# Miniprotein binders against q9sl92, part 11

Target 1, 330 residues: q9sl92
Amino acid sequence: AMESDASCSLVLCGKSSVETEVAKGLKNKNSLKLPDNTKVSLILESEAKNLVKDDDNSFNLSLFMNSIITHRFGRFLIWSPRLSSTHDVVSHNFSELPVGSVCVTDIQFKGRGRTKNVWESPKGCLMYSFTLEMEDGRVVPLIQYVVSLAVTEAVKDVCDKKGLPYIDVKIKWPNDLYVNGLKVGGILCTSTYRSKKFNVSVGVGLNVDNGQPTTCLNAVLKGMAPESNLLKREEILGAFFHKFEKFFDLFMDQGFKSLEELYYRTWLHSEQRVIVEDKVEDQVVQNVVTIQGLTSSGYLLAVGDDNQMYELHPDGNSFDFFKGLVRRKI
Key: E = the ipSAE of ESMFold2; O = the ipSAE of OpenDDE; V2 = 0.75 times the mean of E and O plus 0.25 times the DockQ between their complexes.

## First folded at step 6 (miniprotein)

Design d7h (at its last look DockQ between E and O 0.03; V2 from the best seeds 0.00; counts 0 for: pae O 7.4 > 1.5, pTM E .776 < .8, placed apart)
Fold by ESMFold2, look of step 6:
Structure d7h (fold): chain B 330 residues (1-330), chain A 104 residues (1-104)
Amino acid sequence: as target 1 above (330 residues)
Amino acid sequence: SPDQIRELARQLRELVDEFQRAVENGDMDRARELLLEIFRLAWRILDLARELGDPELLRIAYRLFDLAFDFLRAIRQGDLDRAQEILQDMRRLADRLLRLVQES
């Protein structure tokens, strides 16, 4: 039940000599921390070759790094076979790590004293978190949508390269990924403001090859093409950073408007009719609305049969899009 | 279908020509509008190519998308010589896409 082991090992891996020198500096200073005072041991990839690399099912660091062609994102990797939170690793150590660093784990579990907002994952899930910087706070909330598109496009790119049928991964607003009505992934973005910049940490969980009780991408693929080669976590992550770096450049230069058409094609909510429940003067009031899109701030925009506009916020509502019901939390 | 892709390819060719003139004239506001339109058309062509599942058409559509991103990067870096090369490549791919659809 309780976490009995208060230590962990983090393997550091760089794409080039620049990142390798950063890894050496971090190890020499023992600079990385976790919020629960877990003791951290830093191991360079060069040192880990004799200890942990006999396992075919572990995340393959060399396969991933050989795939990386990006200039900013994914060039510095932190890996551990088990972690309580990849997000905590990159967010608590934001200033010590190169911007764009990624933390990956094979298994994520709840740590001691952590009971909420943690994606728990069995082996086979692609669990990672990475960092970026932005200056304009007005568009920071839109990053989760850019990440969502990069994930869905990465899956398509890998399927194309391998001659596989497309897996139709859809976006359930604001931050969930679905296939055939079942959740296969989720995205978490957090930010802090420091030194005139927003430090953004992004966590992603994607069910690539995990077993029960949930579905995963490889289960869907096997149902469609039983004799096909399966998707690898390393391939998806490499494709993700390739797509994300391009989408991020487009987003920063041209705004979310440049990605909006792709987003509405990929999400579940085009022309969706839902019932919005409010409580007015001790009575439940129901309005039927049609989802129109997103506001400039990234909230849901809907229009009722009364031609009134509705702006629906994630924090102020309880959403059941499969039953078509939205309840106000206040 | 093929008629939809033909129309989008012609629109892309015309947008690329207009974009080149805007850059030559130093009209940066117009150039930014045209870049957005080129991205939108590139996405629509890629999406239709994926729906049809034709490997050659898909390869051309992916190349157009990648050229649009490379152009954005070149402009951000101030590499106008590279941007001109990419515009020429984009024009050639739009022409190839039209020929492919007409020949099929």
Scores: ipSAE 0.428, ipTM 0.767, lowest interface PAE 2.9, mean pLDDT 82
Fold by OpenDDE base, look of step 6:
Order: structure tokens, then sequence, then C-alpha cells
Structure d7h (fold): chain B 330 residues (1-330), chain A 104 residues (1-104)
């Protein structure tokens, strides 16, 4: 019986003295909690250097922190070698953490996905969740698209800086990431309304270095450039926050319209024909529509053979969003 | 170095003045560009303030950063009175930052 030593170790790391003092304060108060009342052990980065064996596969806190040049995002880091959910850490402790705090784990054994499915991430996945605040609830659903773009551009940025061939990460709507037609990542956003703001928790999973069950970024890279230096999770995460901060600022200032062209260049759905099922008088009628883009609300925009524009809504019954769409006239 | 932080604080103060002028002139595109530069410079000051171990400089630079976001928010909400208040607070903080690094 592997007694799962039920203590969760959380290493607290601050980019600066300000975040380091926050880390000390959280440790001293023992204020971080998990939803399942799992015993949490808070460790400062300065203390962890003596505890963390140099496992070459562990997330390198120093490498990540040295890459962080952002103002709001990724400056306060919580790392764990094994965690139930990074998303549960940041969402449950939202009020205790600086806005833009990130939780990273090497192994996530109860990962939160869009589906209610609990999944375990293998070693080599970049699994993280971070916090942000938004005021306009109408655009909160669009944040997942901004995050998706930031991931795709972060991977390109790391490849560029390392002199590597670009890995073309594409977006499968609404929140999946694909390379060469294979899923390599996914995004989950949740929000709560509190103190006149939307507290948004963003979870990202990206397969960087595990070739199973589909593929990973490094497997794709090895296929293009066998002798190349591999991508590191820390590099991608640092580049992500740098891209995300810029995209978030642009999104908040100019709306999603400013990112829409880049989104359509990055997604898989340009001119895609989909079958939509309409219920008319207890009969299911299938209609073909062509995806044109996104509506201002973040739904798929499509045109019918009648040249009518439609907003596509999920029926809530289908696991595949593209199979369970209902058209609404706009 | 202390000299580097003084120069950055001077540049930040100049950017805040240019930002104010752009806002007053209704040049919101230029104001947005300048605000992004203010963010970048405030960050660089934060990094140097860490190297110097000065928690007050860190606090001021963080607050300048927060105010810059609050400004953008106020403008997006059409709250011009709040935007003006924030701009004055940014100016005061930039002046305080400049004084602190000159006295150090």
Amino acid sequence: as target 1 above (330 residues)
Amino acid sequence: SPDQIRELARQLRELVDEFQRAVENGDMDRARELLLEIFRLAWRILDLARELGDPELLRIAYRLFDLAFDFLRAIRQGDLDRAQEILQDMRRLADRLLRLVQES
C-alpha cells in the first residue's frame, strides 16, 4: 500500500523582495489551503535549495525567475513536484495571492480540464495555473482565446531565440492546442465575481517533453532538427507571461478585435464546414454552415447556405463541441 | 547601480510628463504608447531597486505600475475624473521616486 504521504509541499518563490515578503507572510500564517483539506507544507525557495534533490526533471525555479521580465504576471510562483491541481491552488487561494501569481507542478494527478474528466499529466508536461482580474464580465469568456494565442506565440518566441525551427502550434476552438493535427495542450478558465471584479483562474497544460499518448513539442522539434537543443518548460512559461501580458493589455485596451486576425491565422477553423442540428417541430434537421470567425460574445460565427449569419451555441449534450452546436440567427 | 536608477527615474518623470501632455491633447494613441513605455521603465526601476535592496523604491515602482493600469481602466470606463486623479497620483509618485533616488 503506497501510503500517499498526503502532505502537499508548496515552494513559494518571489521574483523580488516584495513577492518574497509575501511568501514569508504566507508561510508564517500558513494561510494557503487546498479544497480537500490536504495538509499543505509551505517552503520558501531559499529553504528548498537544501531539500530539493537535483532531479534534472524538476522545474527550475531560478531559470524561470531569471526569465521573468513581466510587471504583473508570473512574479509570484508556487511550485510543487506533485499536485492534485494547479488550478485548485490558485482559485482556492485567490484572495491570499498577488494577482498574476502562478502555480506550476511537475506532475498533476487530478488535473482540471474542460471536461469533468480527471486526468494525470505525465512528467514533461508544463502544467500551470495563474490568476488575473477583469471588470467587464462580457469579455471574460474571451480570455481563453488570449491565453491560447499567448501560448502559441510563446513557443515561437522560444524557438526564435534559440535559433530553432518554428513549432506551429494551432488552436482548436474553444481551448485546445494542436501540432500537426495532434493535441498537445489545453486551457481552462474559471471565474468568480467578488468585490466588483471577476477573479479569473487560468489553467494551461502543454506537453513539452512527453511523447505519449499523442506527441509533444520536443518530439516535433527532434523530427525537424534532430541535433537541436530541446525546449525547456521554464523557457516556455517565461515567454508565455511576456506574450500574455502584452496581449492582455492590448485586449483590455482595444478589445479582442485587436487580436482577432492573429487568432484566425492561428486557429484550425477558417472556412470549416460543420453540421448543425436544429430541432424543428420534434424533427432534427441538419444544416451545413461555414465557420467565418467569432462573435463579440466569443461564440463561433458561421454563414449558412442561405447566406444568413449564425451564432453557434453548444447544446450542452455533446462531448465534442462541433457535434453539439445549435445555430441562432444574429 | 545608483546612477542607473537615477537616470531611469529621470526618464520615468519625463515620460509621465509626455504622457500627461498626450492625454491633455487628446492624443490617446500616443498616450497608450507612452503608458507602455512607463510600464517598461517602472519595471527596470523595480529590478534595480531589488539589486539595491530598497523596499521603498520597490513599493513606489509597483504603485506606479498599478496606477498606470488603473488609468487605462478609468479611460475605458469613461471615468475621466478618475483618470485625471490617477494621472496626478502618477506624477506625484514619479516625483517622489526621483527625489528618493537623488537622496540615496
Scores: ipSAE 0.022, ipTM 0.319, lowest interface PAE 7.4, mean pLDDT 84
ESMFold2 (binder alone), look of step 6: mean pLDDT 81; pTM 0.793

Design d7i (at its last look DockQ between E and O 0.70; V2 from the best seeds 0.00; counts 0 for: pae E 2.7 > 1.5)
Fold by OpenDDE base, look of step 6:
Structure d7i (fold): chain B 330 residues (1-330), chain A 104 residues (1-104)
Amino acid sequence: as target 1 above (330 residues)
Amino acid sequence: SPDQIRELADQLRELVDEFQRAVENGDMDRARELLLEIFMLAWRILDLARELGDPELLRIAYELFDLAFDFLRAIRQGDLDRAQEILQDMRELADRLLELVQES
């Protein structure tokens, strides 16, 4: 089957005149590229209003842009009706985009997951990636936890503002989001070191309105309040950037310790018993440890039955992080 | 429970008073520590308010949570006028929170 080189349309949106001029500059230079050399067509938001039929199921650019009150994040938006990966768009064009730029798509067909699994998102997923810069490489691995917290609090904030029962989104370490024991989302962070800074690309996928393969936020909401107004992807994304900017500021000022208690109250792993494998003289010994938290490097902290503290490291052999853990004495 | 909210509200008031004293004394390190504790209490109050389904309590807890971040930003930017305004707003919200939980 000839994979038709389907041209990818990218709609460029700016919150203010500054970001709008960036959008015009990018269009005029045709500077945005995809890693697979897919032909890109750049369209300004002002031009797209004449081209995009009001498909009620497309991401509403105006609704999102009107919700943005942030200073650094989400002020420059790239939207496409269909993309291979939002993460590839922002990471490949990092130097051309304002810091805090976001790419959103209605349908992602080659999304990157942590487990190298291709994440295909049907219509109704909130699939986005955004950029940030960090200077301290030691704390770059912790940004994924800040993002996880911001998503969980953003969903609650939207519910509260709409007078809805809150949806209790929980964190499954390291980067999965769960509701009622079912996976509803995931986070991926990648970084490159350039110009004395870490260029971080953050990808998020959240099941808002697609009931497959497990559940979505709106299915959970309908179960609690059948006559309620449903959550919109634009509302959640706006609330996310508002929460994330605040959490990021706190994280950069006070470190992850300032968010640690909130993280432990939001995650699924408090006092969880985990079997870890130790290699002792060519024998595999299984030990049970109890998860206590995170180390300063962002690994699981656990206590053994010997009352010794351990950092848990992935063995690299298991895709299940909890099955492929090796303990390291601290 | 309503009793848990009352306890948290009383703790919040005490922390706000200590925070005010720390700022007045120029102890900005202690003020930052206290602000983090206030932030955490505001979140715990918000979580309990969600469980109780009280919209007014939720709003106040959320506003306190937001003000804590704005205060840290103002201090970091050297905007002392804005920091003082935020501190006053936080005091007023803490007082309103206590009033609401006493009437419940």
Scores: ipSAE 0.348, ipTM 0.735, lowest interface PAE 1.7, mean pLDDT 86
Fold by ESMFold2, look of step 6:
Structure d7i (fold): chain B 330 residues (1-330), chain A 104 residues (1-104)
Amino acid sequence: as target 1 above (330 residues)
Amino acid sequence: SPDQIRELADQLRELVDEFQRAVENGDMDRARELLLEIFMLAWRILDLARELGDPELLRIAYELFDLAFDFLRAIRQGDLDRAQEILQDMRELADRLLELVQES
């Protein structure tokens, strides 16, 4: 049932002739696959112009690609009006795609044929995934924080460019984005180790113009500046890659320290107090700690009222982390 | 306030002078160390520009970030001629900060 009803068209778009030749090569070889063996049709952007113009509020490939001035990221784009996962497209085809390639979709869904269930993200969400390489596995977990910061700064940069009031997007550690107490987005990083490099795939979802069931950036903007021009997904994505490429270069050369102050001004956890449970001999001991920042490996660093330092892990059930066992927040 | 902008301009000039000495001596390790301080200053200028809603201060902040990133690239490549050009552009940004105070 799935295989008779499951197919996928991927539109390929390159910034320059170099990326366009890659797109032609991929199409000629029919090189891209999805994990469930969904039938994949590769279409060059030049072949899809009438199709792309038909849908209201479809992602504007030309607008995005004309805005790109980056050297590595966002120069090769894969688009589909509907996908199960932008992350699967880039991660399962990592070696076939230029590093820095981005996959964007208008609607993301899960599973249809076998269970006959259909769900989808609302139209107007910016749903994308892209790739990068890193060599030092010790700092790979920190990339999600660099991405989070680049998303928040991209929103501010677009507001700056358009003379709009800032939307105060905050980071809820480790990988959620919030505005006014409501989730507006999230980041997912996965990696594999291959040929002495970490292949990193980054997925981002951001509620730009969807409105329901949660809030979105444009809803917040309308409340602050009712007659302003609204934010477009293409503007945010372009600004993201411009900011991310610079942040990534700075991060790789100078470490996270170079971004640290800006990150802590953006997250929700400065001086946040939490309870940490430790087992001392045969007794459970609770300590109140104050969040200080991130460790070099990307966990929370906190200090207790007893002046002891704590490393806190997000899953809360690891026995191998910290200088002693630490329980998750009560 | 005008006092905050003047303070930032003075700090930028002082950092650029120290940066220029490091580049002239070929001391790229020192230049990298100073680069972190310039990024920190650029963040402070950006924060002030956003607080005030001042479009010229915003442009200066963004230009300083761009120059700092270009300098990072020049250091990685060992391109001392390009590094010296970037330092001149940073001095011009300090002058533009002072112009904002004088135009009150």
Scores: ipSAE 0.453, ipTM 0.770, lowest interface PAE 2.7, mean pLDDT 81
ESMFold2 (binder alone), look of step 6: mean pLDDT 81; pTM 0.773

## First folded at step 7 (miniprotein)

Design d7j (at its last look DockQ between E and O 0.01; V2 from the best seeds 0.00; counts 0 for: pae O 15.7 > 1.5, placed apart)
Fold by OpenDDE base, look of step 7:
Structure d7j (fold): chain B 330 residues (1-330), chain A 104 residues (1-104)
Amino acid sequence: as target 1 above (330 residues)
Amino acid sequence: SPDQIRELADQLRELVDEFQRAVENGDMDRARELLLEIFRLAWRIFDLARELGDPELLRIAYELMDLAFDFLRAIRQGDLDRAQEILQDMRELADRLLELVQES
């Protein structure tokens, strides 16, 4: 059966006159494309007000855009009610979009993870991708950690502003988000080198309001405070860009060291003992090492029982703490 | 404490049995609930194993957590055969966890 070429609707929203003129220009040129050549329909926010029925589950553009006070990030928004991948939208159109543009969808049916696994994200997930530029290729791998921190701090910021108990979102290295031992989110970064800069596309998925298949932030919140006002995707996304812009500026000025302490307070791996498998003379030898932090390259730093320091690398797309870690003596 | 790990291992083994029964009965809602509880218990065991410096317990607890995610993934993909394999692996790991904590 030919999957009907369902035209993808992209609603373009600008925070200011500058971004609004960009939106008009993109619409007039019909310049946004998807990598699969899916037919794209570009709609301005001003035109979409009559098309977006107040379905209680749709991303509220006005709520988000009114919250944005950033200078560089989240000022140009692309929203779709259903999209293959937010990451594909921003990465494929990187040159046409303002730097810091964000794509959000209510339903992502071909979401990309680290494993190239296609997964569908149901309603209630905050799924977005945004763009940034970096000049130093050595620190590009560290941006995922900055993003992870910004998500965790954004959730806290929203809880604080709403007078809610903090949801303690933790980081599972390299780019998963956990609450109470359950995965609630993940981050994907991709980069391309163009015009002497790294064009970085950052994808984030965070389960805010869908209790399936694991848990969501609102389920955790209800468990702590049953009568509490729930977290909104728009609030978290707004708070994210406010945190991220600050962290990105600190990161660009002072390096990851400025965020390292906060990272180690937020991650799951402080003094964690892990098993590393080495191949020695065609025998698999298991060694226990203790996680000490991150290397300057963004890998796990560990110490062996021999007091030797090791850089731990994930093997491929599966990060198993016990399987598929490759150690390098440093 | 070692006693705390034993109690958690016993509870985890019981939950895995209940999880298996829920899957076999086609009660996927109950199966998801139980799987979440298994994951939480495995996480607690993982944390305690880390504190005790027990690498075997740490491994088993982590593998149980990974299998729980893999199960959910398999179900979402409609790969019921893979889901059954994962269920068996979870049972074996839960049994091994129980053995390890009884020998200690």
Scores: ipSAE 0.000, ipTM 0.183, lowest interface PAE 15.7, mean pLDDT 83
Fold by ESMFold2, look of step 7:
Structure d7j (fold): chain B 330 residues (1-330), chain A 104 residues (1-104)
Amino acid sequence: as target 1 above (330 residues)
Amino acid sequence: SPDQIRELADQLRELVDEFQRAVENGDMDRARELLLEIFRLAWRIFDLARELGDPELLRIAYELMDLAFDFLRAIRQGDLDRAQEILQDMRELADRLLELVQES
């Protein structure tokens, strides 16, 4: 049996009068839709006093918007306390929303689960998705690395600003974020090509203050400085857009080379030796390689002991960097 | 270490001088190459500041990063007067780095 929704409320919030007028237009047209046929109700922030105030665990729209100093990204916010997917909201409505719009939720779930129970992200996780556009498809896959850097640098910036101990968030290629060997987040990028542009939607999950499933930033901070103030999702998201907009501008003007040194200082794989295992019919062939970096297209570049270059793709391979083994499909 | 800070200060001053000459000569290809090197220098100053826990070095790193991005924007907009102001500000940051070495 299929569950149906009476309605889903999306709160629209703009940084300035320009974005506020866009929000009013969207509400008047009632033009946003979800792929699961959920009935959508659009509510302006000014009308949503009962949904936002005095809930200690809800995303604070005013705190976030007051922190925004960007020119493009994060200036139009869509929020709901609970959504199936922030990514679907921005990607399915890409043409209706200003480019750079962000959707945030307090709890995200994945419809029916594999065992007929829904899976939900824990409260305290920063769950958001936003949009951008690009013209050059060859560099679209590199966006996930730019986003990863903006997340790690945003965490550092918030720690610096608040005088907190440094939380060393590391990147596990291609799209995972780690602290002390435990996963704290992930990035998802999807794109479509229309009208000579790539419409890119970026989803990010970051364990800021959730107790499950692994660890979170505030748990690490409590271990380092038990009496310090904790990190807020709103601060990190604001710092993220400030950093991302600058990194995106640099990336688009100078290419990933401009960020590459910072990326390799932040990822887990510098000079890592791994065994690449291939199956040819019923035979296993193993090659020892050393990770060098990324190709210009964003794939993993490695060099074998015979000085041959290897390009390792994220799709169709099994990567176990903690065991030092990559299993390739043929 | 004081030697690392002095090395970074000397590199910043040299890069700013080369950058200014490239902009004055209209050599925009060279100016873009030098901008990349200034960003890389800023990352290294950040790493050193965080390693040492030095709040003044950290402030200089943040200011240099902001100036580098503002310079990129100024050049893209064709605002050469603003670009020259930013280069002077970067030169002043190099002087502040040298002052940190003298105070140790």
Scores: ipSAE 0.487, ipTM 0.807, lowest interface PAE 2.7, mean pLDDT 83
ESMFold2 (binder alone), look of step 7: mean pLDDT 81; pTM 0.787

Design d7k (at its last look DockQ between E and O 0.80; V2 from the best seeds 0.00; counts 0 for: pae E 2.8 > 1.5)
Fold by ESMFold2, look of step 7:
Structure d7k (fold): chain B 330 residues (1-330), chain A 104 residues (1-104)
Amino acid sequence: as target 1 above (330 residues)
Amino acid sequence: SPDQIRELADQLRELVDEFQRAVENGDMDRARELLMEIFRLAWRILDLARELGDPELLRIAYELMDLAFDFLRAIRQGDLDRAQEILQDMRELADRLLELVQES
């Protein structure tokens, strides 16, 4: 069997004295864990000068925290220059961390086992995960759409604030982010049910300033406004939490319907006509449908030329929106 | 175009007037519906501002969104005096939208 041979240092940073005292308590108990039995060392920001100061391209903790104006989300930060998974940090330590805590890393890699769905990131990629709680399981799947919208609006807000043309980041349903037909990011949302609450962990990867593997926001910005200042991961993350906290409040108060119009302006699928193929009695039947939006449960809603309604599920279909084809799984 | 900005300004003034009456009458269900329409209008103004590259229209859109969120907080807290101040600020934003049409 493979024993853990890695050690991991996690830097804890709080927005105010309240969060700083939480960080001190966590360090004293040394109670945070990783799934592969990796040894964990907890370091307060005040103790981490060598880690932060030695790498000019490191995530700037002070810049991020100075940008935070939220009351709940993003006020407690966990950072490491290199992690296997930011998602594992917040999800495996959900009960030990303040709800709304965020874990950020400069480089994410596979460290414990191979998976085809793992987001691997070089430096320049904004890679983070954070937590929230919900009580109503029916709306938990909709959170991923709220997060996607907050990411796209945060990018636009930063561009607006800097007087730049906005970068038109679009949502490819259900959880991918695109610019000019190229993927720039993705969202992962997981939950567990514990003590009558849903513990939700949200992971986000966004290509801000990385040269590979596809494109990044700064490459797009440089093409549109070559003499402008470039986007920083820290300001996008701060804008994200500002926007997400407001959207989350609106979502919890009024439901996803309150955000639907903005969401449909941001996704790739408005009025998209696609061919849906399915099998009826061993025959392939093609139906032309027009994408209308999302159902109240978060599935894809379409209407055929016959005015018949179609509900398309992520796990029941194969989707190629760029070819306009949806295939039903057997 | 100027016609689009005028239409948005007229819609905002009508929404704010109806919103004020709903709040004065204590019809909070109607007030919440009207608030959602104000959010939708703010997002339409924001999209137009981004399409035109108009920085004043952009500022108006962000201010309207901030006021809408502040109003939601005020009614959750039962702070009707603050809610009335916010409605007045929204009306002033509608006037600023109409001024943009006159300046073009």
Scores: ipSAE 0.510, ipTM 0.823, lowest interface PAE 2.8, mean pLDDT 83
Fold by OpenDDE base, look of step 7:
Structure d7k (fold): chain B 330 residues (1-330), chain A 104 residues (1-104)
Amino acid sequence: as target 1 above (330 residues)
Amino acid sequence: SPDQIRELADQLRELVDEFQRAVENGDMDRARELLMEIFRLAWRILDLARELGDPELLRIAYELMDLAFDFLRAIRQGDLDRAQEILQDMRELADRLLELVQES
């Protein structure tokens, strides 16, 4: 295993004096660690002016921090030009970071996907992870849907504010983002139970400006409006935290039912017919069901041609959403 | 169409009036239900604004959504004064939405 002896630089940014003092404290204690024991160098934003080369492709810390007007989310930022995983930074340092802290990187070379697949994200992707706390463990699985909605609405909000054509980002259940039938992003949530709370780490990847391997938001935008100003990663991330804070507050007060209508308008699965494979007496039986929505537990709700309701569970082994569903009769 | 915007404006006024009554009566469960209806209405206005390409209607929809979220925050914090201010802002927004229909 090539231990990449390359020291990882983490630039610490605070929106206010409170978060700036946290940044100074973390630097002075050298408290942030990576799971692979990679040597970490902590740098304050005020000291980083010489490290942020005016490379047009680097995440603009000032642009993002100036856009943030949230109360809880995105007020403490960790940026790295190159990182193994933003998710590892926030999850392994959860207790040292303010709740709602975000880690962003320009290049992620060991990104965590659902299937342990290493996702390398090239320049032009918005790659970030942030922290939140939840008390009710029953609704923790639903947070990924709230995050998905916040991403889709953040892209729309940026388009609307900039007078750009509408980019219709859709949700592929459970946590993929699509435009025009092509994958442009994905979400990963992990949680740990500590101190009577669920410590949730949320990772998001969104392809904003890299046309490979599928498409990106800016490629779609150029197709609709060739002379348009392009979307910036900083703008989308700012808009995301503004939408997410609102949706999270609504979700915590009213439950997912409050967002369910918007979710069904945004997802790809309205009245979708899918084949579910059941094993009955060692025979594989294929049944056709129609997707109706989500169950209260966050699984797919479907109706059979027999009018029986079913809960559809993802088979942890199949990436093919359509082939790997296990049905449970409700 | 102007008729669709008028219908949404009338619905918003009715919801805000019912919401005000629920808050004044201390019926916080009904107030929360009505706030969710206001939020859904804001999404309907937002969708219509996008369909029509109307930037003013779009602004109204976003403002209504923000007010709904701010109201939830005010209630959770026990800030009843702020909650009343937000209700007044919602009334004014409903009036602006009606004015927009009359100018169209």
Scores: ipSAE 0.454, ipTM 0.790, lowest interface PAE 1.5, mean pLDDT 86
ESMFold2 (binder alone), look of step 7: mean pLDDT 82; pTM 0.785

